# VH-VL binders against Non-structural maintenance of chromosomes element 1 (nse1), part 21

Target 1, 232 residues: Non-structural maintenance of chromosomes element 1 (nse1), of Schizosaccharomyces pombe (q53ek2)
Amino acid sequence: MEKERQDGLSDKHKFILQYIMCRTAGVDNEQVRELVQEQYGETATVEDVINELNNSLHNFDFKIKRVQDQLDGRLTLHFQNLSGDPVSQMATPYPPVQIELMRKIIEWIMKCDDYQYSLTTLQIQKLSRKEMGLAPSVIESHLHTFERDGWLRQREGIWTFTNHALAELDAYLHNEYESNLYECNACREIVIAGYVCDCGYCLHVYCCKHLAHVNCINCNTPWANATVIGRW
Below, E stands for the ipSAE of ESMFold2; O stands for the ipSAE of ESMFold2 at other seeds; V2 stands for 0.75 times the mean of E and O plus 0.25 times the DockQ between their complexes.

## First folded at step 6 (VH-VL; framework fv_ciduvectamig_arm2)

Design t4 (from s48 with heavy chain S33D S107R; at its last look DockQ between E and O 0.28; V2 from the best seeds 0.00; counts 0 for: pae E 6.5 > 2)
Fold by ESMFold2 at other seeds, look of step 6:
Structure t4 (fold): chain C 232 residues (1-232), chain A 124 residues (1-124), chain B 110 residues (1-110)
Amino acid sequence: as target 1 above (232 residues)
Amino acid sequence: QVQLQQSGPRLVRPSQTLSLTCAISGDSVSSDDAAWSWIRQSPSRGLEWLGRTYYRSKWFNDYAVSVKSRITVNPDTSRNQFTLQLNSVTPEDTALYYCARGYDFWRGYPFDYWGQGTLVTVSS
Amino acid sequence: QSALTQPASVSGSPGQSITISCTGTSSDVGAYNYVSWYQQHPDKAPKVLLYEVNKRPSGVSSRFSGSKSGNTASLTISGLQAEDQADYHCSSYTTSYTLVFGGGTKLTVL
């Protein structure tokens, strides 16, 4: 066994921690597994190293969270700050108007009609003009910054949360938007990409594809007929 | 290295409450990819999952139907442990009790770490 | 009474293959691929052999394999060895977020 340091971490643990911290959008679990085995030997597991890191990080209000992608099931590791207001923590380097825009985008996504949990660029521009008086060119600049910094992602002009943002906002979304949330019946995580049956049984896209039968287990209606959550 | 250490009484009278504690080292009871279970084993029923506690944005509990009216499983984050309370015990609750970690939803929470076991006898 | 049905005992000679079945319902074994198998030697806690039907943790021999069809999962042990003599348990995750075990199977190596 390695000697403990002042913060309870070995140099190898700190190396793994720094590797994860430097990749703010998240890091592939398999890349970390390979690194752990290189540093600690073939029998070492990511789970043990991450658990030891989290035990040490507990007193600093940080943790490493494992996140499963809702669409493709890819597992990533994310360094989280558990302190204070997550929106303020996400937006600390931004000017006040950009922080307010982030809060509004979160609200607009969570309250979006038709189970979409996403907004088009045009929708954001229109809502921002109406509620904040912001010009479209200003919005494009701010959205580019949010995408660059890993808070929002888009495909063909349709914007939603990244996995990193979902991890950071998890408690906030649950507390502030509980009546607007869907939770996966299989893994109990928030759903912004998935399916919901009329019976209320809800699954992520990946959970449905990977684990579900052709029909909903709860009511036996085909998943092909379920309401789609999100745009993906 | 995850290690689970059980403690609690080995003899309980009928109608009393069975209380057991499981101390965790090498992991956190609030780990968001684990769940913390109590499982018992008897010759007549084999292994029997009783219930668990776990954290996913909030605390959840799940309990087996057979004991749901009598069981409580609670985390204790300050001491990094979790407890079993089983009320109104009868001799049919005599069993070897284990605590266990169920790891990762995407693996179906296989029980990869187990406590040492506590043989609990319910008798007059 | 266990929630999942396993044969009470099976036996085989060294070098043979044996299969242990685990039958549940559409709300457990049939619902998901979250079936696990455990080996238990006398006076020891169970040890996981397989998870997700057929995946092996590190350190588990490739002689252990698994499959599932409908509401029935199967554990196959090939090339039986004396050390395989033990109790074997299946478990499944359920649609109500609970876990259930089979009654257990005692394997005797002749």
Scores: ipSAE 0.183, ipTM 0.651, lowest interface PAE 5.8, mean pLDDT 86
Fold by ESMFold2, look of step 6:
Structure t4 (fold): chain C 232 residues (1-232), chain A 124 residues (1-124), chain B 110 residues (1-110)
Amino acid sequence: as target 1 above (232 residues)
Amino acid sequence: QVQLQQSGPRLVRPSQTLSLTCAISGDSVSSDDAAWSWIRQSPSRGLEWLGRTYYRSKWFNDYAVSVKSRITVNPDTSRNQFTLQLNSVTPEDTALYYCARGYDFWRGYPFDYWGQGTLVTVSS
Amino acid sequence: QSALTQPASVSGSPGQSITISCTGTSSDVGAYNYVSWYQQHPDKAPKVLLYEVNKRPSGVSSRFSGSKSGNTASLTISGLQAEDQADYHCSSYTTSYTLVFGGGTKLTVL
C-alpha cells in the first residue's frame, strides 16, 4: 500500500473511493477488482481495500456495501450515506410530489399481497389515483424517471426495487417494514426474488440455484412446494 | 489491525455452563462483511467449528449440529465483543477454545484472525 | 470422527515437495470451491495458508499451492524448509451451510 494508516487514506485508496462514489448507481465488483489489481498488483484483493475504506468511512456515517443480485448473483458495490432519511436522499433532485410517490411505492411494494414484492404499472396507476389523485400519464412519466435514475426496475410492466435502491433502503426497510420482510437463510439479505418454504426457510433465486438438493435443507420438504417470492 | 482477546474461566465443573468472551479491536462485531466464530481443538477431535454470530441488517446465528442443543453465541455491541455459552458440559468438552473472525464466509474466505486460545478443563 | 479425512502424518526432507490430502464428500469438498488450509505451529493459533482451494493471502509464500479433484483437495508445499514443520488442517463449507474441519496432518521435516 501507499502511506501508512496514520495519514488516513493513501492516494490509491482515495482513487478507488472516488471511482465508487462517482458511480452512484453501483459498480460491478469485478470492475473494481480489476482496478485494485492495476493499482496494487495482482495479489491485492478488493475485500481488503474495501474493508480499509470502510474502516475510514465509519466515523462519517458512510459505507461501501456489497450487494448480490438476487437472480444472477452478480456483485455490485454501492457508496451509501447512512445519515438522515434515505428516501429523501434518493429523491433529492425530485419535486415534493415525486418524493411522496416514491415513499408510497416503497410502502405498496412492501405490503403487496401474495409475496409479490412488485407492482404492475396498472396497480401503481390505480393506487396513485386513489391515494394521491395522480393521472395515469403522470405516473407513467414518474415511473420512467425512477427507472432512468436507477431506483426502480421493470420487466414487462412489473416494477420493483433495483439493487441500488435495496442498498440505499436496507436500514429503512428493516426499521419501517420489519414485519413485511423475508431474509435469505444462506446470505441473510432481504429477499424480493426467491422462495420460502412452509417451515420458513427462505432463499434468493441465485442462492437456491447453488443447492445440491431438491428439498428444503431445513425440513426436507420438496423445494418445488415452496412459495415463490417476487415476480421475475 | 484486527485483534481478538479472549477471557473466561479455565476450569468448569461437569453439568455447568462454560462461558467465554472474545473482545474485538480494529473491527466491529456488527461489521456486515464478517462473522464471528468459536472453534475448539482437542487431541481426540482436532479442530471443531462450534458456531458463529453475525450481523446482516439483524443478528443471526449458525451452530454445528453436534452442539446445537447446548450452544449460544451472542454479540455485545456496546463492549464490541461476543460470547460463547456451552451448557451441560462434560469432560468431552475439555479443549482449547478459540474465537475467530471469518471474512465473507459464504464464499469460503478463511478465519483470518484468531484469539490467543483458552484451555478449558471440565473436571470436578 | 472428523468430517474430512487427512493423513495423520507426512514427512519430507528439505528441498522436497510434499502433498497433503483432504478427502470429503459431494456435500462438502466436492460441492464447491470453498476449501481452506491452515498451518499451526506448536502452541500457536492456526494461520491461513490458502482459501478458495488455491488462493493465497498476502504474505503467504508461493511455495504453498492447492488443488482439488472431485471430493479431494490437496495442499502442496514445494521447496520444503525446516520452518514448515507444523500441523496442517483443511476446512470446507458444506451444502448445508455449516463448516467442517479435517483431522489434521503433522508434517515432520527431516
Scores: ipSAE 0.058, ipTM 0.571, lowest interface PAE 6.5, mean pLDDT 84
ESMFold2 (binder alone), look of step 6: mean pLDDT 91; pTM 0.939

Design t5 (from s33 with light chain T95Y S97D; at its last look DockQ between E and O 0.77; V2 from the best seeds 0.00; counts 0 for: pae E 5.9 > 2)
Fold by ESMFold2, look of step 6:
Structure t5 (fold): chain C 232 residues (1-232), chain A 124 residues (1-124), chain B 110 residues (1-110)
Amino acid sequence: as target 1 above (232 residues)
Amino acid sequence: QVQLQQSGPRLVRPSQTLSLTCAISGDSVSSDSAAWSWIRQSPSRGLEWLGRTYYRHKWYNDYAVSVKSRITVNPDTSRNQFTLQLNSVTPEDTALYYCARGYDFWSGYPFDYWGQGTLVTVSS
Amino acid sequence: QSALTQPASVSGSPGQSITISCTGTSSDVGAWNYVSWYQQHPDKAPKVLLYDVSNRPSGVSSRFSGSKSGNTASLTISGLQAEDQADYHCSSYTYSDTLVFGGGTKLTVL
């Protein structure tokens, strides 16, 4: 006879939690779904398991957040610590200069011109030399570390936040960069890849595609005429 | 397993405020993937969505146009529940009231868990 | 009143396929892919069958399928079985970010 859980987690729930926690940069939702089905059977859902985990975690200021990619809609699961300073937590293993660089990169991305929400390697090197006195080779090394640890991503030298970083930085970005921040009117999440209409209505790339919108619902002008947010 | 347990009075007089409570277990009312709705059902109107509360970087409410001037839906994080208040009720507000979880935006907030229902009669 | 029109009743024989329609307007079913279908047996709360027009939740039979064309969404039940006898409701978002339901369809299995 096995004791049914009431206020704690089963061994299977703990296994799922550990799987997600060990992958700090996030876990594909489909990989977790397969694992849930292996542990609980084909009718078990990721939603139910994650909800049960979060019920146990919320009293300790932890949670698992499901994040949808702004371009392709892929879902990932991210373990979060909701207490303390998100930047300090994401940069805990880093020397002070690297923490300072991360704070500056966040600032530069959020305040960049032309709605880009991204910077080239060259732009980061120039800004870091100007504002921090750092050599280009030092920047390349730090950027590699940020990419390895899942905080920044790049495509052909164009750097921006990962989905993991956006999840961890959500409160920080709202608190420190409210005037530079766009939110999706459909899902209420921060936009770094999407569209903003002249009327102010804003959507992620995927939300725009998913909702079958051809025109802005607020002012009825075509999304083809909207300002593009991000480089994607 | 998510469960929704409703409570509240079954008889309300016209012009009074209808108040119902929905207690949540297996999820948090502040889940950033869920939205918490009240839905009612009557023979003449069928199912009718009334409104919801949900948390993203702050609390949001959305209300059906037909009741927007009279409705309030509030979360209570300390008790992990949410409430319906419907002011100035009339006999047309007689219905079976459900609370439900919509989960999640990426799925269009389908109602995957429902409370047991509370039949509320409004009569003098 | 319901913004979405469903037939009041529909019937079919075991093994047959039946289709239930849900007709709205360009401001709801025609504008949104957030169309859901619910099954409701007597004295029970509704249970979601489909969401996002055609997606099935875990545990829902593959005999249930959905589609949308213009302002009309459709639920198709293939291989009709006795336990499919129930009420069926559709829902959609509107332009006002509100949610509306259809009037419901009573399915009778002959």
Scores: ipSAE 0.115, ipTM 0.636, lowest interface PAE 5.9, mean pLDDT 86
Fold by ESMFold2 at other seeds, look of step 6:
Structure t5 (fold): chain C 232 residues (1-232), chain A 124 residues (1-124), chain B 110 residues (1-110)
Amino acid sequence: as target 1 above (232 residues)
Amino acid sequence: QVQLQQSGPRLVRPSQTLSLTCAISGDSVSSDSAAWSWIRQSPSRGLEWLGRTYYRHKWYNDYAVSVKSRITVNPDTSRNQFTLQLNSVTPEDTALYYCARGYDFWSGYPFDYWGQGTLVTVSS
Amino acid sequence: QSALTQPASVSGSPGQSITISCTGTSSDVGAWNYVSWYQQHPDKAPKVLLYDVSNRPSGVSSRFSGSKSGNTASLTISGLQAEDQADYHCSSYTYSDTLVFGGGTKLTVL
């Protein structure tokens, strides 16, 4: 009687899952930790609850992924759909032209020059006119929608992927842009904010600081001299 | 919830290959949050990390320098297992062998779940 | 190649605090924040007590605390209890071997 129901997931697990699912752009790991401790007791871990959820979610091609912010290391949890084409899944509520624009923005970000992995609003407008015939006012509207829905973020008109988008697009980016991406040698995640040493060893901004290394461990060259990836 | 169950021979002749298997329940060997390690323990050397396998966008391996020329750690996704193969064993490879999960790169992959241990003797 | 140095044994009386050291080099403990501590009772697998130098996993008593200074990490056990009698192992990442353990410390509770 005191035990939760065993319909595959307990009511407490379902509550945690729903909490995460309602936050499409991701949810702070610490907020979920507090919720887990409220539901299961002080000694419960978010890691165990998420692992149990993922064991059940696998049957439905869903997953909860922990993502570290590449700059400040803050951990967030993201609900992912693993089935089908990730760009189409990501943009399901959008009309076909807006889905096509998202595919092009992904391409333009991944192929941009000078390790920027980001585009200005003007760059997007110019490329969209050249390659799709879209007017600047249409682009402003679509970019606002992508930002609202948590797929792109911007600072002062410089646009790039959110952590949620990186999580959803992980397999797509590896498959389609293998030669254009950098991977962190510490955590193996895609780098859009970080450093790459002349020897090729690459780290996120946070991974570089967290590992407490002044020099690249592969060639002993100072990280201060490394090429900066991204605009941050 | 996570359990690691080891299997494999407890007696191995010198110069042969030591082969151990670790079956995983409650997690996936292809979890992108975990790394799967083999660790051994002997009175003369204490705990010794041997190597690991893990999946992110592809499979990766890391091996301890002391055994790097002789070791292979492989996943088996269909059986949700991972294996140790240690070639050309000598009596110095006699030890209690553990498999372990290292969980979460962001935490440094602390070993939060361990197998029951398999005492392997290399007979002379 | 790198071994972390721990005292072979340490003893203390119930209620006391004891500290176990783990000394490495500038290429392991000195370079990495990924330092962990494990408790091992006889005939049992090790159990993680601390990770990332000082973080306690859920279910580990706050009597266990950790710190690092230079090339030396320390495990402190306060309010020593009979159940704390066990072997204690440290580990660190390293440049050459990915991860190394210390030689272990046998804690005897008097």
Scores: ipSAE 0.242, ipTM 0.682, lowest interface PAE 4.6, mean pLDDT 86
ESMFold2 (binder alone), look of step 6: mean pLDDT 91; pTM 0.936

Design t6 (from s48 with light chain T95I; at its last look DockQ between E and O 0.46; V2 from the best seeds 0.00; counts 0 for: pae E 7.7 > 2)
Fold by ESMFold2, look of step 6:
Structure t6 (fold): chain C 232 residues (1-232), chain A 124 residues (1-124), chain B 110 residues (1-110)
Amino acid sequence: as target 1 above (232 residues)
Amino acid sequence: QVQLQQSGPRLVRPSQTLSLTCAISGDSVSSDSAAWSWIRQSPSRGLEWLGRTYYRSKWFNDYAVSVKSRITVNPDTSRNQFTLQLNSVTPEDTALYYCARGYDFWSGYPFDYWGQGTLVTVSS
Amino acid sequence: QSALTQPASVSGSPGQSITISCTGTSSDVGAYNYVSWYQQHPDKAPKVLLYEVNKRPSGVSSRFSGSKSGNTASLTISGLQAEDQADYHCSSYTISYTLVFGGGTKLTVL
């Protein structure tokens, strides 16, 4: 008669899962660690609880992914749907033309010139007019919706992916844009804010700072001379 | 809760291939927060990390330089296990072999769960 | 020879404090803060004591502490107890994203 055996997860596990699922932009790893210790005791780790949740979630094509911010290194947890087309799932509430715009913006960011992995509002407006026939005012409305819903972020009109979008799109970007992406040599995650050395070694901004080396470990060239990835 | 169960031969002749299997319960070999390693131990060498396999939206492998030309570590998602294949063994490969789980890069892959160990002897 | 250098043995009396060193290079211990320590009793698999130089997993006594300076990491065991008699191993991540271990240190509690 014990509920844990029928449901496959304890009430404490379900509480942690619901807490993570309710935070659209992701949830701070330290906040979840405190909840885990409250529910399971001071010796419990977030890693073990998340692993247990993921073992159960895998059967339903879901998982909780831990994402490290590329600039400041903060860890966040994101509930992820693994089934189907991730772009269609990200954009499920949107009209078809807006879904197609999202798919195009992903392509334009991944294939942009000069390692920028970001686009200005003007660049998006020009590309969408050329490739989709959309007016600039329509683009501004759609971009505001993507920002509101946590898929894109911008600073002074320069747009790129949020950490939430990167978590959802991780497999999609690897599958569809393998030749256009950089991966961090320290943590193996996609780089849209970082450095790439002429020798090919690539690091996130945070990973470079965290490793505390002034020079590339592989070729000893100063990181100050490396090509900057992204606009940050 | 996580348990690693090893299996495989304990005696291998020189020049043959050493094959060991590590079955996982309580976790998935495709977990994107873990890496799955083989480590061996001998009196002359102490502990020696050999290699790992792990999934981060695709499969990756890393191998120790000392064995890189002879080693393969493969996942098997259907059986939830991973294997060690070490080719062209010599008596220098005689050791106690462990499989182990490591947890994420920023923790330096602390090996928090280990298999029971398999003593493998390489001799004629 | 092991990639990381540890003393072969160390001893101490109950209640004393003991420090075990682990010396590598700028390509391993000196490259990152990903140094771990393991305790191993006879005929047992190693057990992690510390990771990230000085972080303790849940259930590990606060008597175990760690530090690092340059290419040398240290494990300190305070308030030695008879059950601390074991082998102690250090490990480090390398710049090539592999792992290396020290040769191990046998701790004898007198």
Scores: ipSAE 0.050, ipTM 0.636, lowest interface PAE 7.7, mean pLDDT 86
Fold by ESMFold2 at other seeds, look of step 6:
Structure t6 (fold): chain C 232 residues (1-232), chain A 124 residues (1-124), chain B 110 residues (1-110)
Amino acid sequence: as target 1 above (232 residues)
Amino acid sequence: QVQLQQSGPRLVRPSQTLSLTCAISGDSVSSDSAAWSWIRQSPSRGLEWLGRTYYRSKWFNDYAVSVKSRITVNPDTSRNQFTLQLNSVTPEDTALYYCARGYDFWSGYPFDYWGQGTLVTVSS
Amino acid sequence: QSALTQPASVSGSPGQSITISCTGTSSDVGAYNYVSWYQQHPDKAPKVLLYEVNKRPSGVSSRFSGSKSGNTASLTISGLQAEDQADYHCSSYTISYTLVFGGGTKLTVL
């Protein structure tokens, strides 16, 4: 086969793939839609192009994953390597102590009380001192690095996973934290911003709005009475 | 590029189990972009979605209410296929059975690839 | 009996536009924008024409368009051609995370 056609992709498909691959923290679905329409015409859809790309990527253990923001439903596209250990791959540029801190922060977020799935800076500092002996200034430096690199986000000192981190950690969280994990009953993705009914039925904030239901379909209890997951 | 090839018996007696197989080429049954469905068609009911299997970190199933007590849809990752088992069939289960790929929840799982169809008769 | 209501048949002459309706409930067509349309020629499997109400897969003619208002979705075929003679089916995702189909519409091109 020619090198240009070794993977069966057209030049326009390869352009779209490269655009997504070069934006490692994810790319807005609507930006890719505009590019698809520019390259293929006004009636072309991003959904078909991504599906065709994934059909070709299948044999290389890669894929493009669409991730929905749990609050507003905004879609982003992420190029993923499906092989290997997600935490080790995510933390490759960091020294060992920073990798261990990342593993601990993941654990602390997944096991935090009151369905918060988030930690304050003070909580992280206290836990790091107790479990790792790290000084507060070291923690502040490491958190800044995690935020800059797109693994954690914070709002007024409350830290949680980015959508990028959730996509990369998906298998790890399922394997290591299954008993602490909630999945959306609509889309089957991990919930860190949403609602859980007493019966265990769970929806993202956006999926709940999108389904337009007043009551849980499993037990008919109003969603207004459900437990809130996350701080949002 | 994606192809779905069906196999299974064409005649089934009442009260027996209907079993059909759908072999997949050009995609994986464990693809987390897809869901794998069985759909049947009869003159009296038209098209009827029966159920699906799909992988999202673990395996899930969804079944139509009308057949939920009798249906099982199972993946087989080693053979890259999925199966339909419909228990306790009656002549009302006589139909043309299709397997189909649905693409992604966010698109509403439109069926973009279909098997060739298997006409199953339940009689006697 | 189908979950979604379609007319049993529709006819039109070459070059005309025709519209096929698909009526459901607030629990399916009215709940989401996950409505799809399929074309089926005799002895063939259905082929997707539209998804998400009005999105067209690659290779489907721009003569096919869709819309939705309330509990009713519509497929419009403009510039009717002889090859458009087929059965047309609608489907919708439901609030119970299942899919339902309409009864189908036979389109005859005169």
Scores: ipSAE 0.093, ipTM 0.656, lowest interface PAE 6.3, mean pLDDT 86
ESMFold2 (binder alone), look of step 6: mean pLDDT 92; pTM 0.946

